# VH-VL binders against SAC3 family protein C (SAC3C), part 17

Target 1, 177 residues: SAC3 family protein C (SAC3C), of Arabidopsis thaliana (Mouse-ear cress) (q67xv2r213to389)
Amino acid sequence: NMEQLAKTLTSLYNIYDANRKPDYIYENEAEFRSLYVLLHLNPSSGVMGEPLSLWFRKLTFALVKSKEICFVRNLLRLYRMGNYKNFLSRTASEATYLQYCISEHHIREMRLVAVQYINNVCYKLQPYPLLRLSQNLKMKELDVESLCHECGLETCTDPDGFTVLPVKQSTFRSPED
Short names: E, the ipSAE of ESMFold2; O, the ipSAE of OpenDDE; V2, 0.75 times the mean of E and O plus 0.25 times the DockQ between their complexes.

## First folded at step 20 (VH-VL; framework fv_felzartamab)

Design w5 (from w2 with light chain Y31W; at its last look DockQ between E and O 0.32; V2 from the best seeds 0.00; counts 0 for: pae E 4.0 > 2)
Fold by OpenDDE, look of step 20:
Structure w5 (fold): chain C 177 residues (1-177), chain A 119 residues (1-119), chain B 107 residues (1-107)
Amino acid sequence: as target 1 above (177 residues)
Amino acid sequence: QVQLVESGGGLVQPGGSLRLSCAASGFTFSRYAMNWVRQAPGKGLEWVSAISWSGGETYYADSVKGRFTISRDNSKNTLYLQMNSLRAEDTAVYYCARVYWPDYGFDYWGQGTLVTVSS
Amino acid sequence: DIELTQPPSVSVAPGQTARISCSGDNIGSSWVYWYQQKPGQAPVLVIYEDSDRPSGIPERFSGSNSGNTATLTISGTQAEDEADYYCQSYDSSDSLVFGGGTKLTVL
């Protein structure tokens, strides 16, 4: 589970720190350290005891400037700002396989935020093609349809044979409800 | 070819009424949401009102709520804006604009019709 | 209602890159659209959904949106790009909102 992963990563980081060389980053160290950030994107995750801000302060300058740490710091900002568009886009395009796996829960959260936005916030006066939503959510169209249904939204087929999300629906609900 | 043509603009006194029309052609009008956007002389764009493809939903800027009414006749491919209780600040070129399918922007605009409210 | 803030004017030399900002509270969470308007003409959609271009819009036009700022970028700006540019988005009250507009001058 994620808690066990966090503990394992902590142990790994201790090994790196115990063998620290000035201005040196071990191979894959930055990637593994990036995983810690991803585990703590949600400040209420409770995975570890110390705030992420304190964790960052302990990193060497070389690690902080690494592409991996820069990447997850960007994701952290996007996530906490609720920028689901860029979060989903960057995660899909730039995350390593392991980073993506660890981020899967957060990806789902952002997709739900996106669906809610499309339905409730967007000026939706005409049906929205699921194919376009699929592109934004970075998931298969059929999976988008399922997600919409899980959120209490209905889909239909337009005259051209495309699956669409009808105009603003009052039936939206979080799947967690 | 998509075409939107506004009409009905003119000079009107404060407190007066005016009805704008937008004739649509070159596309299936009934499948698109439509909007009115206005631009005061030398000023920027201001959203006025929107109507869904079916006419079931309407939206208004706070500045025109209670005074303006957007409507459409899909059988005539025409969008309307009934403007009542007109004010000097309503003076503007009024554009009808089609919502970009499947997006939410405006991909086609009319040439606009000038409404001047003056005593 | 949200407010979208644009610089009143931007100047650029031919061939240089023009950047027009559109600032709004957490605008990155919304989709932003950009319009070009030349004198005496109706606006033309140049960017939709932050960064996509409609057919017919030159590739030198691009857009981005993150945090509190959306940006329209015109690479290799040409004389014909001189125009007013407006950003547009939506607020939580189902209202459309335009920025104040930016006059782009090509020197």
Scores: ipSAE 0.473, ipTM 0.820, lowest interface PAE 1.4, mean pLDDT 91
Fold by ESMFold2, look of step 20:
Structure w5 (fold): chain C 177 residues (1-177), chain A 119 residues (1-119), chain B 107 residues (1-107)
Amino acid sequence: as target 1 above (177 residues)
Amino acid sequence: QVQLVESGGGLVQPGGSLRLSCAASGFTFSRYAMNWVRQAPGKGLEWVSAISWSGGETYYADSVKGRFTISRDNSKNTLYLQMNSLRAEDTAVYYCARVYWPDYGFDYWGQGTLVTVSS
Amino acid sequence: DIELTQPPSVSVAPGQTARISCSGDNIGSSWVYWYQQKPGQAPVLVIYEDSDRPSGIPERFSGSNSGNTATLTISGTQAEDEADYYCQSYDSSDSLVFGGGTKLTVL
């Protein structure tokens, strides 16, 4: 579970720090340290640990410049902005297996943010195609349709037989409600 | 290859009427909301009117409401703008614009048709 | 009703960065679109949904939108970028609005 993983990672980081060689990154060290950021993307999640602002200040300069740490810092920024398109796209293309597994909850959060945003801001006169949502959310179209229904939104077909989401529906609700 | 071709522009006296047409080809016209946008000589772009993909809903800028009527015939792939009670301030190039699917932006524009209202 | 205000003109030297603003009350709660119009031509969409670029638009074009201001940024400006630029947005009633336009001069 995530709490046990966080404890194990903290122990690993203590071992790295106790054996610190200047300007050296141990094999896979940057990846394992990046997992801390992903576990704490949502500060309200209740996962134990120090705030990310303090945590980043404790990294060596070599680690701060690593591609693994730069990647998760970018994901953190995208998450906080609510930029679901780039969050999902970069995760799909750049995450390691471990980074992806830890990110699954946040992937669902970004998909829900997208559905809510599309319903609230997109053009009522032209329904939103589920195929475009499928591409942007990195989901199969049937799964996108199910997600819309979970959110209390109805779908329909356009004149060409494609499934679309009529926007500005007043029936939107978060699935947690 | 998407094409939008406006026609029906010309010289009209104040208080007169004119009907603009926009012939669409190269895409499934009935999937797209359509808009008219105008540009007075030497001036900026001004949104005029919008119509839903089915034709069931229409919107107008305040400056033309009650005088202009947007319509479409999806069987003929044609967008229309009926302009009544024309004023000198309606003098402009009128563009037919396709909504960037699924969005508010316009990805394809015609080359425009000039409407001149003068006595 | 949202009103969009753009500066009438912006001048930049070739290779410099041009920034064109589009100001509107709470414009950051809506998406913003940018169009380029060269003399005698129809407008061309260069930025959609605040910051996305259609196919065929150079990477030097970028956009942002937050608070009361959206910005079109052209890095490494070239002579061919000389044109009029319009921002566009919408209100909660689905009425569309354009900014007044900005003439970009590359000198």
Scores: ipSAE 0.211, ipTM 0.639, lowest interface PAE 4.0, mean pLDDT 87
ESMFold2 (binder alone), look of step 20: mean pLDDT 92; pTM 0.938

Design w6 (from w1 with heavy chain D102P, light chain S29K; at its last look DockQ between E and O 0.24; V2 from the best seeds 0.00; counts 0 for: pae E 3.6 > 2)
Fold by ESMFold2, look of step 20:
Structure w6 (fold): chain C 177 residues (1-177), chain A 119 residues (1-119), chain B 107 residues (1-107)
Amino acid sequence: as target 1 above (177 residues)
Amino acid sequence: QVQLVESGGGLVQPGGSLRLSCAASGFTFSRYAMNWVRQAPGKGLEWVSAISWSGGETYYADSVKGRFTISRDNSKNTLYLQMNSLRAEDTAVYYCARVYWPNYGFDYWGQGTLVTVSS
Amino acid sequence: DIELTQPPSVSVAPGQTARISCSGDNIGKSYVYWYQQKPGQAPVLVIYEDSDRPSGIPERFSGSNSGNTATLTISGTQAEDEADYYCQSYDSSDSLVFGGGTKLTVL
C-alpha cells in the first residue's frame, strides 16, 4: 500500500524536522526522503501527499545537496522528459535497494515507453536491433523479445541470426498484465 | 571501415537506360535500408529512392516513379538503380547512402557516379 | 511531400556564430538531419535527430527544431566550416526530402 508508505514516511520526516540540526543529515535521512519523490513520480498514480514542487522547497540545504536527493531529482526530470535510456541507466547504476524496489513499476513503464517510441518513430525500412534495446533497457535480449510480443509486436531474424524488431507495426497495444 | 562505391554512370541519350550499382563493404549490408540521392551539377541534393533492408519494400520520388527501379542483392552486398526512359533532367551525380539504424539520417555516402543524359 | 526552405547563403566572420534555418510546415514534429558538403565531396552528416552530433563532429555544431523551423548553429565559426549545408527530414508518409541548401561563407 503505497499510500500508507507515503503517510508513514511523512511521519518520519516530521520526527526529523522536530529534531533538526542545521546543516546536519541524520543516518539514512536523505535516502528515506528520496523515497517520497519516487512514490510521486507519476502524479496520476493516485498516491496522496504534498505536491513535489512544494515538497522540494521545504528541504534543507544539506538535503538538497545530498547524493540521494540529487539522484531522484534527476530521475524525476528524466521521467517527465520520457528519457527512458538515461532513466534506466541511472536507476541500474545508482539506485539503492529501497529506491529500486519502489521504482519497479516506473522501470517497466519506461521500458514500455521505449518499445512504443521505437515502433512509432524509427525508420520503417530498417528494423531495430534487439541487442540495442537489450543494452538500453537493461534487459536480457530474450526478455526484450518477450516484452515486444507482450506489446503485440512481432520480431524476426536478420541474415546473420540476430533478432530485430520491424518498426511501424500497426499491432502495437499496451500490455494488460 | 564502411565503404560504398557507386558505378555504372555514363553518357546516355534521352529515352535510354542505365543500371547503377553500389558495392557495400565493412558492415552487415542486409541490416540496413539503402537510398539513392542525386545532385544535378551546381544544384542541391534530391532524394530519389529507398529500399528496405530485406528488399521487400521500395519507395520513389514522384519525379522518377515508374521509370526507376531500386533493388538489392544481399548475397552480393550490392544496391542497384535501374533507370529507364531517361530525361535531360535526370543528369546528376548519383549517391548511394546508408540509413543510420535508429532513424532516417544517412551516416555514410559513396563518392557518387555521374549520369549525363544528353543528345 | 514536405517542402524544406533554406536561405541560399549565410555569411559570418570567423569566430562568430552562424545560424542556418530550415523551414517547413510542422517540421518540429519530425526529426531533422543536417549535412555538410564541401566542393567535390560527398555530404557528411553533422547533426542527426534535430540536435545530436555524430562522433568526430566538433562540439561547435548544434541544432534545434521546433514549430516550423529547424536551425543549425555553428558557434565560433572557423574557415574550414565554409561549405554547403542541407537539412533533411521526412513527411508523414515516410518520404524523404532535402532543403535547397545554404552556402556558408566565412569571411
Scores: ipSAE 0.253, ipTM 0.647, lowest interface PAE 3.6, mean pLDDT 87
Fold by OpenDDE, look of step 20:
Structure w6 (fold): chain C 177 residues (1-177), chain A 119 residues (1-119), chain B 107 residues (1-107)
Amino acid sequence: as target 1 above (177 residues)
Amino acid sequence: QVQLVESGGGLVQPGGSLRLSCAASGFTFSRYAMNWVRQAPGKGLEWVSAISWSGGETYYADSVKGRFTISRDNSKNTLYLQMNSLRAEDTAVYYCARVYWPNYGFDYWGQGTLVTVSS
Amino acid sequence: DIELTQPPSVSVAPGQTARISCSGDNIGKSYVYWYQQKPGQAPVLVIYEDSDRPSGIPERFSGSNSGNTATLTISGTQAEDEADYYCQSYDSSDSLVFGGGTKLTVL
């Protein structure tokens, strides 16, 4: 439960704050605090009442400059800009296990955006191999195929034995619709 | 070896017509989308038209819509561009370009054929 | 149609890093392709899908796409890299669009 996780993180915040030492960062504090940002990537999440902008203002300089906070700040920018390509790439390459787990919902959102984009813009002239989409989405090919099917897209096998999106399709729909 | 060879360029008066051809060899032509890209003298690249592998889908730049027609004959491994109502601003070297497979972009280009529209 | 804006020219000394930008609205949401064109020759694809290189393209060529700007980076620029470079993408109107091109001069 993400709501429970958020509450737990808030509780942890209080513990860290209560034990704050001047110019000191606990070893796992940056990662811990980065999780809060990931929980609030979507401004409409409603998980917490405080905007991230205000939240960041409360961080110490040392925390803000930490690799963990820098990483999630970058993800936040990418997410809000709808840059699914870099979002998926960076999350796959740089996120810790916990960061990735917490970001899973957002990763899915970005993958859906990517599938929509490729259907609308990319493979309108020729089939698009799922293997390439797999690389872009940072998914296994079989999972990509499933995702495409969930989005109302058909796949087929080309003469060379590769699974492809045959052509641009008008049947795309968000699975959440 | 993949090869694209454009032909059909030449001098034509404004309002005239010209038909360009692009002969493809060295690959399975029917499996690739094709494009026409032009370049005016001393200017940059401008996309003109695209056609899907089967010929079922065609796309045009706004500057040539209604005047140009892209087509292909897969049995002859040939791409065509019918240009009608030619204008001075259509003067350019016209390239045929193959869409990169399995990705997009243009991986092979012809040498180009010059079209000059002048009175 | 969207417009892709490139600097008209970029100069770099041999061995230095050249960066050519391509700016456009929402370019970060689209795939960008880069082409190299030398005088009297047809363009050559050097980067596809923002950052991937076709076979035969030197590793010193790299691409990135973020925000409203795509960037072609040539590390350790060589004299042979002097050419015109064009970015290309797709717009929402199902049209292909090229940037205005950048002349790279190797000093």
Scores: ipSAE 0.382, ipTM 0.782, lowest interface PAE 2.0, mean pLDDT 90
ESMFold2 (binder alone), look of step 20: mean pLDDT 91; pTM 0.930

## First folded at step 21 (VH-VL; from w3 with heavy chain R98K, light chain K26N Y31W E49D; framework fv_felzartamab)

Design x6 (at its last look DockQ between E and O 0.25; V2 from the best seeds 0.00; counts 0 for: pae E 4.5 > 2)
Fold by OpenDDE, look of step 21:
Structure x6 (fold): chain C 177 residues (1-177), chain A 119 residues (1-119), chain B 107 residues (1-107)
Amino acid sequence: as target 1 above (177 residues)
Amino acid sequence: QVQLVESGGGLVQPGGSLRLSCAASGFTFSRYAMNWVRQAPGKGLEWVSAISWSGGETYYADSVKGRFTISRDNSKNTLYLQMNSLRAEDTAVYYCAKVYWPDYGFDYWGQGTLVTVSS
Amino acid sequence: DIELTQPPSVSVAPGQTARISCSGDNIGSSWVYWYQQKPGQAPVLVIYDDSDRPSGIPERFSGSNSGNTATLTISGTQAEDEADYYCQAWDSSDAVVFGGGTKLTVL
């Protein structure tokens, strides 16, 4: 679980700190530190620690400029902005395996934001195909259908045989993780 | 192949009424949401109203809410815009526009019909 | 209601790249559409869903949308690309919103 992961990362963090050398970055250190950022992406996650703003200030210049830290800083910005499109796109295309694993619950959050946006802003006038939604959510169509159902949305099949969200539905609810 | 033809435009006095029509062909009209968009002379595009494929949902710009009514007859492949209490600022070319499914831009537009509100 | 802001005009030499911006608060979270309108003609959809092109639209037309800005890019701009361009989005207030339009001049 996330608590255990946090403990493990803390231990690893201490190891890196204990062996710190001036102007030296260990192999995979940037990726490791990126995982810390992702772990603390949501302040309500229950993970204890200093604010990320303070955390970033303690990083060396080399680490801050690393592609891994730049990547997660971008994700953090997208997450805070509620930019689900770019968040989901970038995590799907650029995240390492471990980064993605740690981000799964954030990805789900962004997918829920996306579904809410679609329900509130899109397909008010005509059905919305799940295939298009699956492309945006970076999910399989069947999984999108399940997610929509979890959100209290109904699906149907259009005359062309595509699964669609009919029109804007008032039954939408955000499921708890 | 897809064709949208607006009609009903003309000269009308302030406070008057006018009913616009849009005849659709070349696609299954009843499956697509439709919109009215207007453009004042020398000005930009302004969304006016939208109606769902079934006619069950309608939306209006604040500038025309309470005065304009969008409707459709799917059996006749026709979109309507009833305009009441017309004002000088309603003077514009009125376009009917088809929603681009599965997206929500407008993929087809009519040639437009000119509505002039003047005393 | 969201407001979409476009530059009134953009000029480009033939063969160069034209970029037209459409700014709005957190517009990157919305889907943006672009229209081309030539004098005396109805608008034509050139970009949908931020970056996709309808059939028949040249590949030199592309779109992006991130943060507070959507951008229409025309690479290798041609004389026939001279027109007014409008961005459009749907907002959470159940309204369609157009930008003010940009006059693209090919020098």
Scores: ipSAE 0.279, ipTM 0.742, lowest interface PAE 2.2, mean pLDDT 90
Fold by ESMFold2, look of step 21:
Structure x6 (fold): chain C 177 residues (1-177), chain A 119 residues (1-119), chain B 107 residues (1-107)
Amino acid sequence: as target 1 above (177 residues)
Amino acid sequence: QVQLVESGGGLVQPGGSLRLSCAASGFTFSRYAMNWVRQAPGKGLEWVSAISWSGGETYYADSVKGRFTISRDNSKNTLYLQMNSLRAEDTAVYYCAKVYWPDYGFDYWGQGTLVTVSS
Amino acid sequence: DIELTQPPSVSVAPGQTARISCSGDNIGSSWVYWYQQKPGQAPVLVIYDDSDRPSGIPERFSGSNSGNTATLTISGTQAEDEADYYCQAWDSSDAVVFGGGTKLTVL
């Protein structure tokens, strides 16, 4: 329950702020504050709370420089750019367990962005190999195929037996629309 | 090593026919779309035709539509261009070109085969 | 459909930077490709996706594309760069469009 988590985190932050020492970071504080950013990556998501631009301005200098806050600030930038490849790569290599768990919705969203991009941009006469998507999206090939099907896209087997995605299919729809 | 070798060019009279071949090696031919591009002597590059990886879809420049037919035989790694009702304006070096994966630039070209349409 | 316009010729001194333009309405919304062709030879892809180099293409080749103009840039131009250069784009129906070509002369 992400709304309940956001409310609990806000209560925790109020406790941190009530006990604020200017150059001090409490145990795990940077990680827990980073979770707020991840919960609010998409301002239209319906998770209520303070806008991130204002929220960042309230952080202490020590928190702004922490690796946990720098990491999620970078993820926010990648999310807003639609840079699915780097978003997924950085999350896979650098997220803590809690950061990853909070990010699962956005990981799926970035994977959907990738499928949409490939279908819209790649050459119609040449299908895209699912093995390449599997590597870039950090998913097993079978799971990538399922994702394509959820998006209303069909996959096929090329003459050499490899699974591929024919592109420029007019049937694309986001499963979250 | 990717290699594309065109053949079948030559001298032909207006109204005549000619069939070009492009033998491919060094890559999995059946996974790639293929194109023909031509260049009249002393002139620039002009796209002629494209065929999908499976051969199921074909596209043509307006200047050749209805006269030229692109085809491929994936079992022989060969691309073809059947040219009918040839005109003097079809005189050119004809290149086959491989589409870059997954982009659609032409990353490998053959050395070309000359077609001359003259009385 | 996009019509691609290139200057017929460009001259540069050795070691200087050459810039070859490719103009088309809203070409910045398309990916642009550049080919080098030396006399008697087949074209060679030197830039793809606006600005990327294929393997084996020297670092001195670079590209950009925005608005109505794509540009091929050759820094530190060498005598061997003397060639014809063509830009290429796909139109909205995946048909191929080439520019008219630019003769680069290295004096």
Scores: ipSAE 0.137, ipTM 0.591, lowest interface PAE 4.5, mean pLDDT 86
ESMFold2 (binder alone), look of step 21: mean pLDDT 91; pTM 0.929

## First folded at step 23 (VH-VL; framework fv_felzartamab)

Design y2 (at its last look DockQ between E and O 0.29; V2 from the best seeds 0.00; counts 0 for: pae E 5.0 > 2)
Fold by ESMFold2, look of step 23:
Structure y2 (fold): chain C 177 residues (1-177), chain A 119 residues (1-119), chain B 107 residues (1-107)
Amino acid sequence: as target 1 above (177 residues)
Amino acid sequence: QVQLVESGGGLVQPGGSLRLSCAASGFTFSRYAMNWVRQAPGKGLEWVSSISWSGGETYYADSVKGRFTISRDNSKNTLYLQMNSLRAEDTAVYYCARVYWLDYGFDYWGQGTLVTVSS
Amino acid sequence: DIELTQPPSVSVAPGQTARISCSGDNIGKSYVYWYQQKPGQAPVLVIYEDSDRPSGIPERFSGSNSGNTATLTISGTQAEDEADYYCQAWDSSDAVVFGGGTKLTVL
């Protein structure tokens, strides 16, 4: 339950702040504080809490410079830009296990954004290679094909046997809607 | 090296027909959408027709619709333009152009073949 | 659907910056491509997707696209840049539209 997790994390942060040692970061503190950012990546997600702009101002300088906080600040920027390629790449290479688990919904959201973008933007007369989409989405090609089908899109095979996505299909539907 | 070579241009009377060919080499032709673009002497570029990578979909400029037919033979790496009911206004250099799969720009063009429609 | 309007000519001194405009209603919502054509030659793609350069195109070529205007910019213009330049976009039906062309003269 993401609301309970957010409340539990806020209580943990109050304990950290009540016991604040100057210029000190408790073991795993940066990671646990980074989870708050990931829970609130989408303001419309229904996870209640303090707005991130205010939340970031309350961090100590040591926390702001930590690897974990820098990472999620970058992810927040990428999420807001809709930069699915870099969001997925950085998450796959840099997220801790906990960070990844909390990000799963946003990872799926970015993959859906990518499929919709490719279908809407790319040239109708030239299909998009699933191998390239697989590389950008950090998914096995068969899983990408399944995702396309889940979105109401059909795939086909080119003359060399590669799977491709014909674009501008009017059948696109987000499976989350 | 990517190469596109047009042929089949020439002098033809109004109402006549010509078939243009574009021989492709140096790339996997069947993966690329192809286009014909023409340029009348001293004038700008004018799109004529597009064909999908598989040949299953075609598009035409209004000025040529019903008179021109684009086609391709992926086993021969060749693009075609059948031009019927030719008019003086069809006089131009005709280029074939490749659509690059990543950015959809026309990244390679042939040197063109001249079609002259005159009495 | 969309019409693309370019100035017929632009003149620039060597080493200076040339700017070639391409105007169309809401062109900023479409990707714009730029082609260079020298006399007797086929066009060459110099900018794709508004602002990106293909391999082999010098850094002095750049592009932008917002609102109703796309712009090709050539910084440090050289005599070899003298050519006709065409903008191109895709309309809502994936038909191809070219601008009328701009003759760049390097004086």
Scores: ipSAE 0.100, ipTM 0.600, lowest interface PAE 5.0, mean pLDDT 87
Fold by OpenDDE, look of step 23:
Structure y2 (fold): chain C 177 residues (1-177), chain A 119 residues (1-119), chain B 107 residues (1-107)
Amino acid sequence: as target 1 above (177 residues)
Amino acid sequence: QVQLVESGGGLVQPGGSLRLSCAASGFTFSRYAMNWVRQAPGKGLEWVSSISWSGGETYYADSVKGRFTISRDNSKNTLYLQMNSLRAEDTAVYYCARVYWLDYGFDYWGQGTLVTVSS
Amino acid sequence: DIELTQPPSVSVAPGQTARISCSGDNIGKSYVYWYQQKPGQAPVLVIYEDSDRPSGIPERFSGSNSGNTATLTISGTQAEDEADYYCQAWDSSDAVVFGGGTKLTVL
């Protein structure tokens, strides 16, 4: 499971960091280090480690400027800012398979944030199409519908046969992990 | 082709009243929320009011709340703005605008109608 | 109410890239819309939902939104792009908010 993966990766990272050759950058080091950032996106996740601010200061310039570290640094900002739009977009388009897997929990969190935000702020004046929501959440429409239902939201079909969130609803609840 | 045509603008004295209309065509009017946006001469855009597709929900800018009333007749494909207790600062070109299929943003605008409030 | 701040004016030479910023607290959490307005004309939607273009809008128009700043970018700016540009979003009170507008001059 993800918890075991996180623990394993953390252990591997610590072993690597403790035993690596100084001033030597491995071919996949940037990607490997990027995983550490993803594991620590949420300070409340329970993952042990130093604050990321201190962690970043220890990286070499070459690593800091790598596309992998730049990518996860951007994700970190987006995540902490609650920018679900760009977080979901960029993880879907730019994350490696392993990065994506490690980020899956955070992706779900951002999707829930998105649904909550949309429910609270949007579609007061007219129905919100699930197709558009699916595009924003980077999910299949049917999965979005399920997620909405899981969050206590109702859906309906508009006159054109499309599934929509009919109105702003007060029944939203964050599903348990 | 989506068309929005405003009418009803003109010269009115302070404290007076005016009713604007927006005739919609080229789309199913009853499925879209509508907005009024105004622009004072040489100034920027200012949101005035919004109304839901059914007319069940209305929203107003603080600057016009209590004085302006937005309404619609879906059977006539027409949006209205009743403006009472007009002030000089209400002088502007008034646009009707269709809401994008999301709750905010305007994908189609009318040509606007000028309202001048002056003694 | 949230305030959206735009530079009052931006100048660019033909063929160069113009960038117009729209700043607001946590604007990245909301969708931003951009409108082009030429003298004596109604506004025209050029970017919706941060970065999408309506049909008929040239590909040289693009948008981004992150953090506290949304940006309208016009690559290969042409003379006909000279206009006022407004950003728009919504605030926590469910009011529609426009930026102050930016006059883009093509030199």
Scores: ipSAE 0.087, ipTM 0.701, lowest interface PAE 3.1, mean pLDDT 89
ESMFold2 (binder alone), look of step 23: mean pLDDT 92; pTM 0.943

